VHH binders against Lactate utilization protein C (lutC). Designs and how they scored, part 21

Target 1, 175 residues: Lactate utilization protein C (lutC), of Deinococcus radiodurans (q9rt57)
Amino acid sequence: PLSRAEILHQFEDRILDYGAAYTHVSAAELPGAIAKALGNARRVIVPAGIPAPWLTVGMDVLRDEPPLSHAELDRADAVLTGCAVAISETGTIILDHRADQGRRALSLIPDFHICVVREDQIVQTVREGVEAVAASVREGRPLTWLSGGSATSDIELVRVEGVHGPRRLQVIVVG
Key: E = the ipSAE of ESMFold2; O = the ipSAE of OpenDDE; V2 = 0.75 times the mean of E and O plus 0.25 times the DockQ between their complexes.

## First folded at step 15 (VHH; framework vhh_lunsekimig_d3)

Design b2 (from y5 with S52N; at its last look DockQ between E and O 0.42; V2 from the best seeds 0.00; counts 0 for: pae E 3.7 > 2)
Fold by ESMFold2, look of step 15:
Structure b2 (fold): chain B 175 residues (1-175), chain A 119 residues (1-119)
Amino acid sequence: as target 1 above (175 residues)
Amino acid sequence: EVQLVESGGGVVQPGGSLRLSCAASGFTVSAYRLYWYRQAAGIERELIASINSGGKTRYVDSVKGRFTISRDNSENTMYLQMNSLRAEDTGLYYCATLYSGWPDRYDYWGQGTLVTVSS
């Protein structure tokens, strides 16, 4: 088994290799890192479970209550979520669609996804990842597997990987 | 303790070849993206080649076709094969692993090995 340093390096390597953006910040730096990833984007879908301190002034926060229409999702500049677990060996992030992630449509339709991963949510192997979401599977929750995200995704490649999501992914590891 | 140690530098005539090695100790390189940098006198270090954990390589244009980066995870070692050397390749060559992160910084640099290409 890898050390924590090795797991973090492996996760970064896999995320960068799949064409997603990656940064690792402290909890205090997290709101600034989210704002930096957004750049001039202002319309951000924010699920109910996202902690208020993550949000910065200047965001036009879109809530999914009542549920946003497909057209409203399509107009958003970005979606901000947490995750259930991340897997360093494959560069995979699993969403189980709890309150900090919202329903699948929020991760599928917007073109830019900012995903916050706590350092303690990163495990080494697929088996560990599946075990981490076993309760979610027993509850009948849908799972979404993000295996990278690409600014220049090939639709055939993305469909082969089984991921149908945004063209841009920013991963922010916090901890 | 964690170390990266370069070797294989030396003096060589233009058109010659050198093979640099980067031996790691205190950690296993298999999970890491690895880098070669060089530093000419009076200039900042510049990236010249990288190799990811799966063996995929990248090069800057000035060394493409002349330099080959490789790794041997079983030996915990990375290499740089340098062919068709030119005077402008003179400099101190460093291997590194880099991570952009807090709270723990896991960047490791070697001490460098000197390559001199002279007529």
Scores: ipSAE 0.271, ipTM 0.667, lowest interface PAE 3.7, mean pLDDT 85
Fold by OpenDDE, look of step 15:
Structure b2 (fold): chain B 175 residues (1-175), chain A 119 residues (1-119)
Amino acid sequence: as target 1 above (175 residues)
Amino acid sequence: EVQLVESGGGVVQPGGSLRLSCAASGFTVSAYRLYWYRQAAGIERELIASINSGGKTRYVDSVKGRFTISRDNSENTMYLQMNSLRAEDTGLYYCATLYSGWPDRYDYWGQGTLVTVSS
């Protein structure tokens, strides 16, 4: 088994391998990191469970209550979410679409996904990841597994970018 | 303490083969991206191969099809299998890793092992 430091490093390595952006910040630095990641993006979909301190001045916050249409989701500059669990072995982020993540459409339609991951949400193995979301599965919650930005590699063993889901993924680890 | 120790260098004829080893200590090789570099006389050090934590390998064009980078997690060791060696492959070969001790990052290098390809 890897040490915690090694798990974090492995996770970073895998995230970067997929072409996603990665940064690690303290809790105090998180709002600034989100602002930096957004760049010129201003229209941001924010699930109901996102902490208010994460929202920056100048952000045009789009709430999904009532649910936004697909067209509206598509016009957004970015979506900001938490996660359920992350797996360092594969660089995978799992969403169970709780309040800080929003419904599945939010993770699929916007082209830019900023995902905040707490250090304690990162596990090493796929097995540990599955175990971590077992309760969510029993509750009948949908799962979305993110391994980098939008891509498909199930045909001819060639990875194709931008097939479905956000083409840009920014992972921000906080701890 | 992080340490890398290369071995396996030597003198070989063109067309020959060598297998370099890089014994790592102080960190788990499977958690990190590892690199092989080489430096010929009078030339800047160049990256020639890498293997990430997921096992994905990358090579520069000059060594593709001839060199293979791998690692043994049980031995905590990285390898470079070099086949079809050429005179231009002569140089000092280094293994390296970027160690992340957040928030700080450190580059670690071995002492190098000499590979001489000559008739």
Scores: ipSAE 0.756, ipTM 0.895, lowest interface PAE 0.6, mean pLDDT 92
ESMFold2 (binder alone), look of step 15: mean pLDDT 79; pTM 0.790

Design b3 (from y5 with S100Y; at its last look DockQ between E and O 0.27; V2 from the best seeds 0.00; counts 0 for: pae E 10.4 > 2, grease 25.9 > 24.2, SAP .677 > .668)
Fold by ESMFold2, look of step 15:
Formats: C-alpha cells, sequence, structure tokens
Structure b3 (fold): chain B 175 residues (1-175), chain A 119 residues (1-119)
C-alpha cells in the first residue's frame, strides 16, 4: 500500500493527467487559493453548506435559493463545492450532493468547477471510496463521479452534449 | 539527501539538437510525475513538459513536435530530447518532481543546466 505522501502524489498525478488544475494548500491559504483559481471570474455559485471562511472578497456570490434557472447556471463563471471522498488510484472525486455541493445541476452546467478536497478525504482505492460513501448510498443520494476519460462519470470535461467549449476543473486539496 | 541533477546543456546553433538528462538520487522516481521547466532571463520558470508515472506526456505548444520527454525508472533518470532548437529556447532548464501544496511541499528541483541557442 502507498504511504500517505505517495497517495497524495498519486492523486495529483491522476488529476493532472486528465487536464484538471491542481494545488495543495493549508486551511489558512484556502481562501487565497480559491481567489487565485477564479482569476477574473466574478459570478460564483456557492452552495449553502460551503463554510463562510472559504469565501473571499470580490465574489459575486450566487445562491441556489431560490433555485437558479438553467440560464443563470449557464451564465455563472464558476461553482465552488466540497466533495464526499476522493480516490487517488483513479483520480476520482465523488460528490454525494450534500449541502456543500448542492444539487447536481450546480456541478453539471457551469463552465468552471472549483472543488475543494480535504486531505483526509483522499483514499487510495475505489473500494475504500465506495465504503466512504456507504451512508450516502443508504440514504438514496445520487453520486456524481468526477474523473477523466472514465465512461461512468456524470460530469466529463469535454463530453457533455450541448455544452460549448471545454469545462474546466480546479481541484484544491486542503490540509 | 534527495537530489536532482541536470546535465547535457551547452551552446547550439539554431536548428540543432541537445539531449538533457536528469539524474535522481535519494528517492526513486517511479511513483512520481516528472517535469521539465525552463527559465529565460527576467522571466519566472515556466513548465514546458511533463511525464506521468505511467508514461503519459504533455507539452506546451511552443515545444510540441520538437521536444520529447522520456523516463527510465531503472536508471532513476528522466530525459529531454530537444530538436530544431530556436533562439527562444535559450535558458536554464530545470528538472523537478512536484507536489503543489505550500508550505507542505514535497517538491524537489535541480540546479539547472544552461542551454544557449545563438546565431
Amino acid sequence: as target 1 above (175 residues)
Amino acid sequence: EVQLVESGGGVVQPGGSLRLSCAASGFTVSAYRLYWYRQAAGIERELIASISSGGKTRYVDSVKGRFTISRDNSENTMYLQMNSLRAEDTGLYYCATLYYGWPDRYDYWGQGTLVTVSS
């Protein structure tokens, strides 16, 4: 089995392989890293469960309460979410759509997704990842799998029909 | 001690070729993504090529088709074959293995090898 450091390197390697951006920061650095990833982007969808300290000055925060229309989602510059678990051997991030992620449309429609992964949410194997979301499955929650060329993910950077141009993913590991 | 050492730099005429080597010691490269960066005068280091642990390569547009990155895990070494060199390729070339977190970085950098493409 890989050491903790090797798991983190493997996760980074897999994320970069499928063309997503990647950085690893401390909790204190996280707001700055989000701001840097946004660059000129101003309209950011922020699900209700995102911790307030993650937000930085200068965002035009869009809440999904009341639910944003498809047009509003399409015009957003980015969405900011957490995740349920990440899997280093495949570079996979699993969303179970709790409050820090919001409904699936929030991750599917906007052009740019910033996904925050806590270091302690990264496991090595698919089996470990499935075990980590077992409660979500028992609750009947949908799962969204973010990965590169996998045929089984609900979000794919270039395969979503009806979407013009590539979707961008920024992964920020915090810990 | 973890160390990366670049070699193979030198002075080359435009259109010429060089092969850079990056020898690693103090760790094994097999699980790591490896990178070549270059730094021209007055500019920050820029990534030019990478190779994953599984051998998948990526290049910036300015070097695609001219440069080839490769690795030999048994020799703990990475290479950069540079063909059709141009004046804008002049600079210090660094090999690296990086974890992008800060300040909790596991990144290692070489000292650089100079490539000069002149006249």
Scores: ipSAE 0.000, ipTM 0.321, lowest interface PAE 10.4, mean pLDDT 82
Fold by OpenDDE, look of step 15:
Structure b3 (fold): chain B 175 residues (1-175), chain A 119 residues (1-119)
Amino acid sequence: as target 1 above (175 residues)
Amino acid sequence: EVQLVESGGGVVQPGGSLRLSCAASGFTVSAYRLYWYRQAAGIERELIASISSGGKTRYVDSVKGRFTISRDNSENTMYLQMNSLRAEDTGLYYCATLYYGWPDRYDYWGQGTLVTVSS
């Protein structure tokens, strides 16, 4: 088993392998990191469970409450979510679509996904990841597994980017 | 403590092959991106190859198709297989890693192993 420090490093490295962006900040730095990640993006889709302190004055926050139309989601500059669990050995983020993550459409339609991951949500192995979301599965919640930005592989194992889901992924680890 | 120790350097003729090793201790190689650098006489040190924790490899154009970077997790060792060696490949070869001690990062290097390609 890897040490905690090694798990964090492995996770970062795997995120970078997918071409996604990665940053690690303290809780106090998180709002600033989100603002920085957004850059010129202003229209931000936000699940109902996202804490208000995460949001800055410059954001045009669009709460998915009541649910936004797909057209509205498509016009957004970005979506901001938490996560259920992250796996370092694969660089995978799992969503179980609880309040801080929002419904599955939020993870699929906007082209820029900013995902905040708490340090304690990162596990090493796929097995540990599965175990972490076992309760969600028993509850009948949908799962979305993110391994980098939008991509798929054909029968010849050629990776094609930008097919389904956000083409841009920013991971922000906090803590 | 983090330590990297290169070995496998030597003198070879053009067209020959060498296999360099980088034995790592104090950290788990499978958790880190590792790098091979080289430095020829009078030339700045240059990055030539890297292998991510996930196994993705990258090479500079001058060594593509001739050099192969790999890792053995069970031995905690990184390798550089060098084929079709050329005179311009002569230099001191270093292995390196970037250690992440949040929020600070540290570079760790081996002592280097000398590769001489000459007829």
Scores: ipSAE 0.814, ipTM 0.918, lowest interface PAE 0.5, mean pLDDT 93
ESMFold2 (binder alone), look of step 15: mean pLDDT 80; pTM 0.798

Design b4 (from y5 with G101A; at its last look DockQ between E and O 0.53; V2 from the best seeds 0.00; counts 0 for: pae E 9.1 > 2)
Fold by ESMFold2, look of step 15:
Structure b4 (fold): chain B 175 residues (1-175), chain A 119 residues (1-119)
Amino acid sequence: as target 1 above (175 residues)
Amino acid sequence: EVQLVESGGGVVQPGGSLRLSCAASGFTVSAYRLYWYRQAAGIERELIASISSGGKTRYVDSVKGRFTISRDNSENTMYLQMNSLRAEDTGLYYCATLYSAWPDRYDYWGQGTLVTVSS
């Protein structure tokens, strides 16, 4: 079994292997890390459950209340979400679409996804990850899996509604 | 406490082969991405190969097809098989673990093992 430090290193290693960007910051550094990942991008979809302190001046925040149209989602520069759990042995991030993630369309249609993972949301094994979302499954919530395929280094996303997920993923671990 | 020790270097003729080993102590390699670097005289160390904790390998163009990086987690070791050696492969070979960012970033290096390719 891996130590916590080893779990964090394994997670970084897996994320890098499937072509996503990765950084690990403190809570105080998080707003700056989000701004850095955005670069010149300004229109950011921000689900209702994202903590206000994560946001910085210069973002054109797009809310999904009322729901954004497909065209509005397609024109956004990025979406910012949290997650339900991450799995270090596979480099998997699971979304259960609670308020800090929003409905599935928000993570599927925009081409750039910034996903914040708290350090304490990272577990080692797939079994632990599935257990962590068992309540969400019982509630009938959809799950979205962000993972690299075993056959490639590219980002592999489950396609829903006949569209591909984002071409670009930034993972920010905070803790 | 944490230590990486390279071995297997030596003198070899052009076209020859060597197998380098990197033995780790003070930590378990299984969760770590591992790297081989080399340093020729008067040049900065250059990355030549890496292997992820899951076994995925990457190589720079100058060694692709000639060098093979591998790991044996049960022996806490990493290897570099070097075939078709050329004079320009001469240098000091280091194994390392490197991490992108953390307030207390880890960069552990071995002492190096010398490879000389000479007629």
Scores: ipSAE 0.012, ipTM 0.322, lowest interface PAE 9.1, mean pLDDT 83
Fold by OpenDDE, look of step 15:
Structure b4 (fold): chain B 175 residues (1-175), chain A 119 residues (1-119)
Amino acid sequence: as target 1 above (175 residues)
Amino acid sequence: EVQLVESGGGVVQPGGSLRLSCAASGFTVSAYRLYWYRQAAGIERELIASISSGGKTRYVDSVKGRFTISRDNSENTMYLQMNSLRAEDTGLYYCATLYSAWPDRYDYWGQGTLVTVSS
């Protein structure tokens, strides 16, 4: 088994392998990191469970209550979410679509996904990841597994980007 | 303490092959991206190959198709298989890693192993 420091580094390295952006900040730095990641993006979908301190003054917050149409989701500049668990072995982020993540459409339609991951949410192995979301599965919650930005593989296992979900993924680890 | 130790260098004729090793200690290679560099006489050090913790490899054009970077996690060792060697491949070969101790980052290098390709 890897040390905690090694797990964090492995996770970063996997995220970078997918071509996603990665940054690691303290809790105090998190709002600034989100603002930086957004750049010129202003219309941001924000799930109900996102902490208010994560939001910036210049952010045009879009709430999903009532649920936004797909067209509205598509017009958003970004979506900001938490996560359920992250796996360093594969660089995978798992969403169980609780309050800080929003419904599955929020993770699929906007082209830019900013995902905040707490350090304690990062586990090493796929097995550990599965165990971490076992309760969610028993509750009948949907799962979304993110391994980089939008991509799929053909029958020859050639990765094609930009097919399903956000083409841009920014991972921000906090802790 | 992080340590990298290269070995396997030597003198070979053009068209020959060598296999370099980089034995790592003080960290787990499967968690880190590892690099091979080389430095020819009078020339700046250049990155020639890398392997991510996930096994994704990258090569500079001059070594593509001839060199293969790999890793054995059980041995905590990185390798560079060099085939079809050319005179221009002559140089001191270094292995390196970027070690993270958040928020700090450190680069570690081996002592290098000499590869000489000459007829």
Scores: ipSAE 0.831, ipTM 0.927, lowest interface PAE 0.5, mean pLDDT 93
ESMFold2 (binder alone), look of step 15: mean pLDDT 81; pTM 0.812

Design b5 (from y5 with S50Y; at its last look DockQ between E and O 0.63; V2 from the best seeds 0.00; counts 0 for: pae E 7.8 > 2)
Fold by ESMFold2, look of step 15:
Structure b5 (fold): chain B 175 residues (1-175), chain A 119 residues (1-119)
Amino acid sequence: as target 1 above (175 residues)
Amino acid sequence: EVQLVESGGGVVQPGGSLRLSCAASGFTVSAYRLYWYRQAAGIERELIAYISSGGKTRYVDSVKGRFTISRDNSENTMYLQMNSLRAEDTGLYYCATLYSGWPDRYDYWGQGTLVTVSS
């Protein structure tokens, strides 16, 4: 098994390898990192569970209450979420759609996804990742797997014609 | 601490082959993106190839089809197979791991192994 430092590096390498953006910041730096990732993007979907301190005054925050249509989701510049767990050996991020992530459509439709991953949510193996979301599965929560190279499993989202996942992903690891 | 040690350099005629090794200690090669660079006299180091932590390889155009990078995880070692060598390949060859986005960003380099292509 890898050390914590090696796990973090492996995760970064896998994210970069499939063309996503990556940065690692402290909790104090996180709002600035989100703002930097957004650049000139202003219309940001923000699920209810995202902490208010992460947000900056320049954002046009879109809430999913009432639920946004696919067209409204597609017109948003970005979506900001947390995650349930990340897997370093595959560069995979698993969403279990709790309050800081919102319903599946929020992560599937918008063109740009900013995903915040806490250091302690990064595990090495797929097995560890599945174990980390076992409670969510028992509760019947949907799972979404973000990875450029993920080809499995029974709990993966199947892509369909006429709907696309985010074309850009920014991963921000916070510790 | 991290150490990278290159070996396998030497003198070879044009058209010949060499196999370079990069032995790593202090980290697991399969967790890192690993690079080969070379430096000819009077020129800055140039990237020639890398292998990602997942095993994907990339080469600069000047070495494509002639050089092959590989990794043996059980020996914690990366290799560069160099075929059809040319005079322009002469230089000091370094292996490296470059880590971006770590809070304390580190670049680790070996000391280099000399390859001379001459008749």
Scores: ipSAE 0.013, ipTM 0.426, lowest interface PAE 7.8, mean pLDDT 83
Fold by OpenDDE, look of step 15:
Structure b5 (fold): chain B 175 residues (1-175), chain A 119 residues (1-119)
Amino acid sequence: as target 1 above (175 residues)
Amino acid sequence: EVQLVESGGGVVQPGGSLRLSCAASGFTVSAYRLYWYRQAAGIERELIAYISSGGKTRYVDSVKGRFTISRDNSENTMYLQMNSLRAEDTGLYYCATLYSGWPDRYDYWGQGTLVTVSS
């Protein structure tokens, strides 16, 4: 088993392998990191469970209550979410679509996904990741597994980006 | 205590092959991106290849198709297979890693191993 420091480093490295952006900040720095990640993006879809301190003054917050249409989701500049668990050995983030993550459409349609991961949500192995979301599965919640930005492989194992889901992924680890 | 120790350097003729090793201790190689650098006489040190924790490899153009970077997790060792060696490949070869002791980052280097390609 890896040490905690090694797990965090492995996770960072795997995120970078996928071409996603990565930053690690303290809780106090998190709002600033989100603002920085957004850059010129202003229209941000924010699930109901996202803490208010995460939001910046310049952010045009779009709530999914009532549910936004797919067209509205597509016109958003970004979506901000938490996560259920992250796996360092694969660089995978798992969503179980609880209040801080929103429904699955929010993770699929906007082209820019900012995902905040608490340090204690990062585990080493796929097995540990599966165990971490076992309760969600028993509850019948959908799961979304993110391994980098949107991509798929054809029959010739050629990776194609931007097919399903956000083309841009920013991971922000906090804590 | 992080430590990197290179070995496998030597004198070879053009077209020859060498296999360099970088034995790591104090950290788990599978958790880190590892790098090979080289430095020729009078030239700045240059990055030539890396292998990520996930096994992704990258090479500079000058060594593509000739050098192969790999890792053995069980031995906690990184390798550089060098084929079709050229005179311009002569230099000190270093392995390196970036350690994240968040929020601080540290570079660790080996002592280097000398590769001489000459007829």
Scores: ipSAE 0.819, ipTM 0.919, lowest interface PAE 0.5, mean pLDDT 92
ESMFold2 (binder alone), look of step 15: mean pLDDT 80; pTM 0.801

Design b6 (from y5 with S50R R58K; at its last look DockQ between E and O 0.75; V2 from the best seeds 0.00; counts 0 for: pae E 6.0 > 2)
Fold by OpenDDE, look of step 15:
Structure b6 (fold): chain B 175 residues (1-175), chain A 119 residues (1-119)
Amino acid sequence: as target 1 above (175 residues)
Amino acid sequence: EVQLVESGGGVVQPGGSLRLSCAASGFTVSAYRLYWYRQAAGIERELIARISSGGKTKYVDSVKGRFTISRDNSENTMYLQMNSLRAEDTGLYYCATLYSGWPDRYDYWGQGTLVTVSS
């Protein structure tokens, strides 16, 4: 098994392998990191469970209550979410779509996904990841597994990006 | 303590092959991106190959198709298989890693191993 420091480094490396952006910051630095990641993006979908301190003054917050239409989701500049668990072995982020993540459509339609991951949510192995979301599965919650930006592999195992889901993924680890 | 030790260098004729090794200690190679650099006489050190923790490899154009970077996690060792060697491949070869002790980052290098391609 890897040390905690090694797990964090492995996770970073895997995220970068997928072409996603990666930042690691302290809790105090997190709002600034989110603002930086957004750049010129202003219309941001924010699930109900996202902490208020994560939001910036310049952010045009879009709430999903009542549920936004797909067209509205598509017009958003970004979506900001937490996660359920992250796996360093594969660079995978798993969503179980709890309050800080929102419904599955929020993770699929916006073209820019900013995902905040707490250090304690990162595990090493796929097995550990599965175990971490076992309760969610038993509750009947949907799961979304993110391994980089939107991509799929055809029958020839050629990776094609941007088929479905966000083309841009920014991972922000907070310790 | 992090340590990298290169070996496998030597003198070969053009068209020959060498296999370099980089034995790592103090860290787990499967968790880190690893690099091979080389430095010819009078020339700045250049990156020639890298392998991510996930196994993705990248090469500079001058070595593509001839060099292969790999690792053995069980041995905690990185390798560089060099085929079809050319005179211009002569130089001191270094292995390296970027170690993250967040928020600090550290570069670690080996002592280098000399590769001489000459007829």
Scores: ipSAE 0.801, ipTM 0.911, lowest interface PAE 0.5, mean pLDDT 92
Fold by ESMFold2, look of step 15:
Structure b6 (fold): chain B 175 residues (1-175), chain A 119 residues (1-119)
Amino acid sequence: as target 1 above (175 residues)
Amino acid sequence: EVQLVESGGGVVQPGGSLRLSCAASGFTVSAYRLYWYRQAAGIERELIARISSGGKTKYVDSVKGRFTISRDNSENTMYLQMNSLRAEDTGLYYCATLYSGWPDRYDYWGQGTLVTVSS
């Protein structure tokens, strides 16, 4: 079994291998890191469960209430979410679509996804990841598996294929 | 303590083959990106190949198709298979693991193993 430091490094390396962006920051640095990842992007979809302190004054926040249309999602500059768990051995992030993530469309359709992963949400193995979302499965929640640069669909998801290449993903590990 | 130990260097004729090993201790190679560097006499150390934790490889043009980087996670060891060796491949070969993430940056190097390609 890997040490915590090795798990964190493995996760970073796997994310970078998929062509996604990666940074690791403290909780105090998180709002700045989100702003830096956005650069000139201003229109950001923010699910209801995202903590207000993560947001900076320069963001044009789009809420999914009422639900955004497919066209509105596609025109957003980015979506900001948390996650349920991340798996270092595969570079996988699992979304269970709780309030800090919103419905699946928010993570599938926008071209740029900023995903915040708490350090303590990173486990080493697929088995540990599945265990971490067992309650979500029992509740009938859909799962979305993100594997660097593109989203992985499950049974009820709509697949979206990019004409120019994979969707942009920025992973920010906080802790 | 992180330690990298290269072995397998030696004298080889042009066109020959050689396999370098990099034995790691103090860390698990499957969690890290690993590199081979080469330093010819009088010039700066240059990256020649790298392998990610997931096995994705990259090479500089001068060795592509001739050198193969690989890893055996059960032996905690990285390898460099060098085929079709040329005089220009002569130099000290270093393995390294480099980490540039937050909060700390690391660069760990082996001591090098000498490869000489001459008749």
Scores: ipSAE 0.088, ipTM 0.549, lowest interface PAE 6.0, mean pLDDT 83
ESMFold2 (binder alone), look of step 15: mean pLDDT 80; pTM 0.795

